# Designs tried in a protein design chat: VHH binders against DegV domain-containing protein DR_1986. Part 2

Target 1, 281 residues: DegV domain-containing protein DR_1986, of Deinococcus radiodurans (q9rsy3)
Amino acid sequence: MSIAIVTDSTSDLTPEHLAALGVTGVPLYVLFEGQLYQDGVQLSARQLVEGVRAGKAIPSTSQPSPAEFAQAYAQALEHADEVLSLHISGQLSGTVGSARLAAQEFGGRVTVVDTHTVTLGLGLQVLRAAELVRAGQSVPQIVQTLERVYPQADLRFTVDTLDFLRLNGRIGGASALLGGLLNIKPLLVVRGGRVDAGGRVRGQKKALADLAEHVRRYVSQHGGARVAFLATVGGEEDRAAVRAQLSDLHFQDMGDHEIGAVVTVHAGPGAVGVALEPLSA

## First folded at step 14 (VHH; from J1 with Y53W)

Design G5
Fold by ESMFold2, look of step 15:
Structure G5 (fold): chain B 281 residues (1-281), chain A 123 residues (1-123)
Amino acid sequence: as target 1 above (281 residues)
Amino acid sequence: EVKLVESGGGLVQPGGSLRLSCAASGFTFSRYMMGWYRQTPGKQRDLVADITWEGDTKYGDSVKGRFTISRDNTKNTVYLQMNSLKPEDTAVYYCARGSTYYDILTGYDFDHWGQGTQVTVSS
């Protein structure tokens, strides 16, 4: 009957937003200067970026433990009949593996989903799942709906440098974009659960225009869209510039979002992007 | 211990029917997705049909319209009604339980399997 939703902090929905939805967020960790910090709890994205820009160290990340997921599931099942647990791509993180191990001990009451995406790609799936729970759909119906939506979902972004992705081993197919002349901006997508190449353009202005044009084409091709705008710390002005180019376009506005500390470790400061889904399932 | 025991296989003429049963024990049957797979020699196990704990069904293309999966949660049993059987339906049929893991690209995993029951359709 009743379904609780659990996700992880890479959804980049704030703890306050998740609480308002009745959704539990399990934090991942940032390892910085020899210490582990819970994403969005013990270290903000702004604190992380200031440390990185000051040249203090190169951070890394780690997933929640199976024990942390088991605790979240036990708590959720005190007031719900089932848990739907939605997570960052298993191609990008061991998070879904930790959730799978924890779920084995709950007698079929916990369904763990590898969403094959990250940040607001995952966040939009969480928001849709919450809507579907409120609409009375069952867990099988919800995951089937998410499966139908996923091929039409899109996560597209640009970064200031590929160095963060490369140094932390999440560059994926975007390694094809390494090397190039000055002022060439990589365009990145998440494809098959990995970061992949989305192209190259000359200059930041053209990168932002490409993001905006991608939204326009998407809306035209699908007859509408849910659109979330996202940036790491330092990319806020660029995010606003992308949005400003779309002021004449009608879409379901899913808001502006700050990419959290864990994802920022991999994307670096100054990143900007869009997450898209079709209006209806 | 999770147990899945298939029955109802056998030899049948083309165009005939069989009903397979899978008796399940050792877990809360009503909480799990169940499925039927088949395997011919030298090939991977192929999805025949699956059914969720809420009753939603999915079928492989080659059996759609001819086979029907159903479940009875009071008997902890999943069934496969096989009509209009063809020689290419000859295979070992396996009952399977879905795991608690869903991959948005490939669907449910199956984590426990029965020993299988032979279905032979004469040519």
Scores: ipSAE 0.699, ipTM 0.878, lowest interface PAE 0.8, mean pLDDT 91
Fold by OpenDDE, look of step 15:
Structure G5 (fold): chain B 281 residues (1-281), chain A 123 residues (1-123)
Amino acid sequence: as target 1 above (281 residues)
Amino acid sequence: EVKLVESGGGLVQPGGSLRLSCAASGFTFSRYMMGWYRQTPGKQRDLVADITWEGDTKYGDSVKGRFTISRDNTKNTVYLQMNSLKPEDTAVYYCARGSTYYDILTGYDFDHWGQGTQVTVSS
């Protein structure tokens, strides 16, 4: 049976990468200055950050409509027997809800998955799913594999400020990190589909070092890892700094990734992080 | 209208066997996961077994090795063969249709249930 994969723009996989994988990305929306923009299509992360830096209000985000997912599924099913649709945590976005509604129109041919993660956490799941599809795995087999991998996966990041997460109501457990000294940097983790506190340190240097150390520990614990390096606009140098600290470490390098506009709305500029998965499920 | 009708329940002695059947209608049976739940009064409904449209099966820990879920797509029926029954298996057993929603933390969801069939294991 042929399987088509659908995801949303919060996977932060580039259009080129999605195309190479044969994966369809459905864009979320950014409400900016009273207008809706498709994530990565009509509004880039850089444009968003530039606007915010220029004094424009921090925007909000919204999920695709069920109709948009239905369209994506219909198109996919023209050439595939089934659709596997992987999406951002339902605790972070209503996207999976929209997808579920749309899926009802297709008589069980569409499987919608709440991945309980975001950005390259989701992206890595999409990548693994694509690999498994190519390997001839069925949808149930694929989701079972993802289920086994998820508890071993890790998404960690630091932000310059918690204001973006707080403002948009995605702060979750990270609310415990609110307040404090001026130079305190939060260490955040996406766990169980939510943004949680992983700790805090004084200064960016220590925050970056903590990320690097986390990767080292992870690799040691798992005997290897897939490692993706993440940054919002303004975090590129810090991302490079984290990578540089790991130059002596062996892992599967999943590359440098730019976090898209929608996730940037929540993480803010200058965010840097890592998405980790085991090499094998 | 989605309809699930269970049968095959009854009274059996410990160590005995029962085979439950669930006749499904109102949807394309072969495209959906099916499952069996059980519930006792005052307790939550627990998953006993499920089977995907591809035939992959999962079982609750308490029934592994004793129960077997299967399906016949030509008959739109899902079965639960229960062997080596124990008093603690006493419950109302519900047939369920799996939704196409998968939660990475909890697995497949179910969106329709039958009326249930009573299984009583007693000496």
Scores: ipSAE 0.706, ipTM 0.909, lowest interface PAE 0.4, mean pLDDT 94

## First folded at step 15 (VHH; from G5 with T106K)

Design P5
Fold by OpenDDE, look of step 16:
Structure P5 (fold): chain B 281 residues (1-281), chain A 123 residues (1-123)
Amino acid sequence: as target 1 above (281 residues)
Amino acid sequence: EVKLVESGGGLVQPGGSLRLSCAASGFTFSRYMMGWYRQTPGKQRDLVADITWEGDTKYGDSVKGRFTISRDNTKNTVYLQMNSLKPEDTAVYYCARGSTYYDILKGYDFDHWGQGTQVTVSS
């Protein structure tokens, strides 16, 4: 049976990468200045950040409609027997709900997965799923593999301010880090499908060093790793700094990635992080 | 309309055997995971066994080696062969259809259930 993979724009995989993987991305939306924009299609992260820096109101985000997913599934099923649809944590977005509703129309041919992660956490799952499809694995086998990998996966990041997470209600357990943040950088983790506190340090330099050290420990503990380096607009130099600290370490380099507009709405400018997975499940 | 109808329950002595059947209708059976759950009054419903549309099986720890789940897609039926039954196996057994929704932390959900069949193991 042939399987088509569908994901959403919060995977932060580029259109080119999605195309190379044969994966369909469904864009979420950013409500910006009273208009709806498709994430990464009609509004870039850079455009968003420029607007915010110019003093425009903080935008909000919304999920695709069930109809949009239904359309994606229908198109996929013209060429595939089944659809595997991987999506951002249901705790962070209603996207998986929309997808699930749409999937009901296809008589069991569409499997919708709550991945309980976001950005390249999701992106890495999508990548792994695509690899498994190519290897001839079935949908049940693929989701089982993803399930095994998930507890071993790690998504860590730091932000300049917690204001964006707080304002949009995605701060989760990181709320514990609120207050007294003068020159304090929060260390954040996506765990159990939500944002949690991983600690705090004084100064950006130490925050970046902590991220690097985290990668180093992870690689040591797992005997290797897939490592993706992440940044929102404004965090590119910091991303490079993290990478530079790991020049002596061997791992599977999954590249530098820009966090898209939707996730940037919540993380804010200048965020930097890493997405980690084991080499094998 | 999705319909699941269990049969084969009853009273057996310890060490005995039963075979439960669940006849499914109203959907493309071969595309769905199927499962058996059991529940006693006042307790939560527990997974006994499930089987994917490709035949991969999973069992609860308490029934491993004693119970076997199988399916016949030509008959739209899922079975639970229960051997070496114990008094602790006494419960209402429910047939369930797995949803096409997968939670990476929880696994497949089940979205339809049968009416249940009573299994009583007693000397």
Scores: ipSAE 0.787, ipTM 0.920, lowest interface PAE 0.4, mean pLDDT 95
Fold by ESMFold2, fold request of step 17:
Structure P5 (fold): chain B 281 residues (1-281), chain A 123 residues (1-123)
Amino acid sequence: as target 1 above (281 residues)
Amino acid sequence: EVKLVESGGGLVQPGGSLRLSCAASGFTFSRYMMGWYRQTPGKQRDLVADITWEGDTKYGDSVKGRFTISRDNTKNTVYLQMNSLKPEDTAVYYCARGSTYYDILKGYDFDHWGQGTQVTVSS
């Protein structure tokens, strides 16, 4: 049985990367000044940040329609027997709901997964799923593996301000960090499929050190890691600084990644983070 | 229309055996996960066992080693072989179909249910 993988644009794997994997990416949308833009197709994260800085409008996002997923599934099933569809947490977006509705049209050939994560937390799951398909695993075996990996997976980041998360309704448990002292950097995680508090530190240098120390501790505790480094527009130097603190550490390097426009609407510019998984499950 | 029809329930002595069957229609049976749940009055339905379309099985702790789930895709039927029955196994047993949705925290979702078959274990 051949398996096609479908994901959404919040995986923050570029269209080129997805194409190299043979994975279909369904874009979400940014709503800005009354217009909808397809994430990574019609609007890049850089274009979003430039537009926001030039204007007064507050952007928002929306999920793909069930019809868009149905089209993606129909096309994938032209060359595969089954579809494995991996998506941003249902606690953060209606995307998985749209995929679930579309899947009903395909007679059990489409399995839709709520991954309970986002950005490279989702992206790492997509990469692992692609590896497992190539290794000949079945859909039930793949989702079982992802289920085993998930409790040990981490997504940890800092943002310049909680304002974007709060205004867009995705602040979750991070609301516990509101009202802090000046120059307090929030540390955030994704837990139970939602943004949650990971602590506070004073100043950016300590926030970057916390991210690096988390990776170091993880590698020590798990005997290795797959590590992706993340930033929104404006966080690239800080992302490099986190990586530089880990130059003496061996891990499976999953690369540097730019967080796309949809996730940037919620995280804001200048965000930096790491996504971690165990080497094997 | 998806239909799930359970049979094979009844009254049995402790230590006895029963085999439940669930006849399925209205969907491509071989592409769906199937499960058995049970319910006593006033309680939520509890997982007894489930089986994927690839044959992987999972069991509730209280029935592991005594119950066996299986499926016959040529007959569109899922079975529950229940051995070494105890009074605590008394319940209405429901056949369920898994949806096309997997929650990485909660596992497979079940979207269709049969009417149930009564199993009573008493002396």
Scores: ipSAE 0.699, ipTM 0.878, lowest interface PAE 0.7, mean pLDDT 91
Fold by ESMFold2, fold request of step 17:
Structure P5 (fold): chain B 281 residues (1-281), chain A 123 residues (1-123)
Amino acid sequence: as target 1 above (281 residues)
Amino acid sequence: EVKLVESGGGLVQPGGSLRLSCAASGFTFSRYMMGWYRQTPGKQRDLVADITWEGDTKYGDSVKGRFTISRDNTKNTVYLQMNSLKPEDTAVYYCARGSTYYDILKGYDFDHWGQGTQVTVSS
């Protein structure tokens, strides 16, 4: 019957975008200077970066509480028969654990999904789920479709430094990229729900070319793609440069997106990436 | 509180048929995925079949075309109709309930299991 979608703020779909889709977003938190701020509500990514650059403190993040998810689910179920709840990888955050605890209160009407991804990797899944709800698919059919799509989905990015990932304990398999630091740019992927190594290149221009070439190869290999372009604060011109290298390529354009404050705590300013899915399941 | 009770196991001849039943209680049966798994000694439990609350079914490769999963929400019961039985189908068969958690790599997680019922296919 009727399905409400819930996600979290690490989807990096803005609250306005989520509202237009009828999707509930549950914010994670940034802990900064002894205060908790709701991601994208009480603290923007730009404000976070400015505070970090001013040398005030080292920020951290935390997941929503089970109580916050329970409130979101209760509200959604006032007007829907079921909830589909899509979240950042359990390998990166306790968010899905909080959602699972909350779901126990709702008699099987809430399905919680560990998407094994983050940022627009998650955002693209949310967008596809919303499309499938509108098309009249059931929760089992939707999650089956997302499962079919996932092995072909990619999230690939470069960061200015691995230090933010190291400081916050999310470096994962990317630790293999430490060393050999003279003008070397790390390339990162999300694999198995964790950050992992995608390579190293010499200089920012080659890193951006690698991202663009990855999209070209993907489109050739899969016969098309849905493509989202991502950046943290400071990476906007580089994101545009990646897009410009693809102006001759046809793909479903899922837009330019700013990576939000929570993900920026871990990725740092100046990061650039792409999120990819096949056109259809 | 959640209880799953299998029945219908036994000894059958090759080529024969058997119907397993799983009576469920302690939860809103119509809201949950249900499944059948089987286990031979020394091996992991293998999926035999599952069925969603919307009636969609999935089967393990070795049983496709021979086994049929179904459910009756008015009786809170899930069934496994087993036809054309082979000696390799000999196993303990377990009824399982899907949790409210879905892993995008592995599908539905199963959080409650019955005691199992033995199915033996003689040669």
Scores: ipSAE 0.702, ipTM 0.863, lowest interface PAE 0.8, mean pLDDT 92
Fold by ESMFold2, look of step 16:
Structure P5 (fold): chain B 281 residues (1-281), chain A 123 residues (1-123)
Amino acid sequence: as target 1 above (281 residues)
Amino acid sequence: EVKLVESGGGLVQPGGSLRLSCAASGFTFSRYMMGWYRQTPGKQRDLVADITWEGDTKYGDSVKGRFTISRDNTKNTVYLQMNSLKPEDTAVYYCARGSTYYDILKGYDFDHWGQGTQVTVSS
């Protein structure tokens, strides 16, 4: 039977990319200057950063409503027998809770997945799910495959400051990196669905080298990798520098990606990272 | 109203067999994950086995190779064939229906439970 995939805007796959995959993206919201904007539809990450740098109000975010998910599911089920709905970690957002409530209306035809990750960690799972749908796997087979891949998946990044994560309550285990010497750059991971400490180094150059070396070690240890490169606004040059350090290495290139406005509210501008999965599932 | 009614429990000798049945009603049975859990007094309910709507199965470590879960969508019934029973298998066995929620770390969530059926393996 046919399967439609639904995800949310924190996958950071562009609307064009999602459309090419036949995947529905449900936008989260940014609250900025008293007004609510749909992520990637009504407010870009660049517009958000420009507003914050101009000294305007501190932005916040909110999840899609259950009604918005119900509408997406009803539309998907007009042309598919089942929905597989993949979402940002429930430990980072109430989005999966909204999807879960909506799914109750559909008589078992909607399966909602807490992916325990975010941004291209989620995006890579969406891409793999789409590949598995095209390969004819059932929903139970797809989620079993994602479960098998997840312990070998990695999302590693650096931020300019931990302040955005702290103030928005998503700092998690990375709070262990607070304090210390000037010019110390935190290295962060997503572990168990939360942001966690991945280390610290002195200076941005060393942080970028750590990201590149992490990819290199991963490829050696797993015999290959699928690699996505990501940055918030202001990190694009550094993202390119990480990629450039890997020009001699063979891996499946999953592309460069801009982290969207919702995730940027929590990570801040100038963040750079990599998302990794094994070559085969 | 979702209803799950277990049957087939009883007293059995070590090494013996039992077959549990769970009659389901009040929902579209063929679209839901189903499972069997067991509980001894003072302990949490433990997974015994589950089965997806596509027929894929999973077993708890202590029962692998001895128990078999199956389903019949025409009768809205899930079964647990229990072979080579041991005194440690003594418990109340509960039929459960999976929810529409999957946690990538914990697996399927279960949202409805039967009343349970007692299985006692004599010592």
Scores: ipSAE 0.695, ipTM 0.874, lowest interface PAE 0.8, mean pLDDT 91

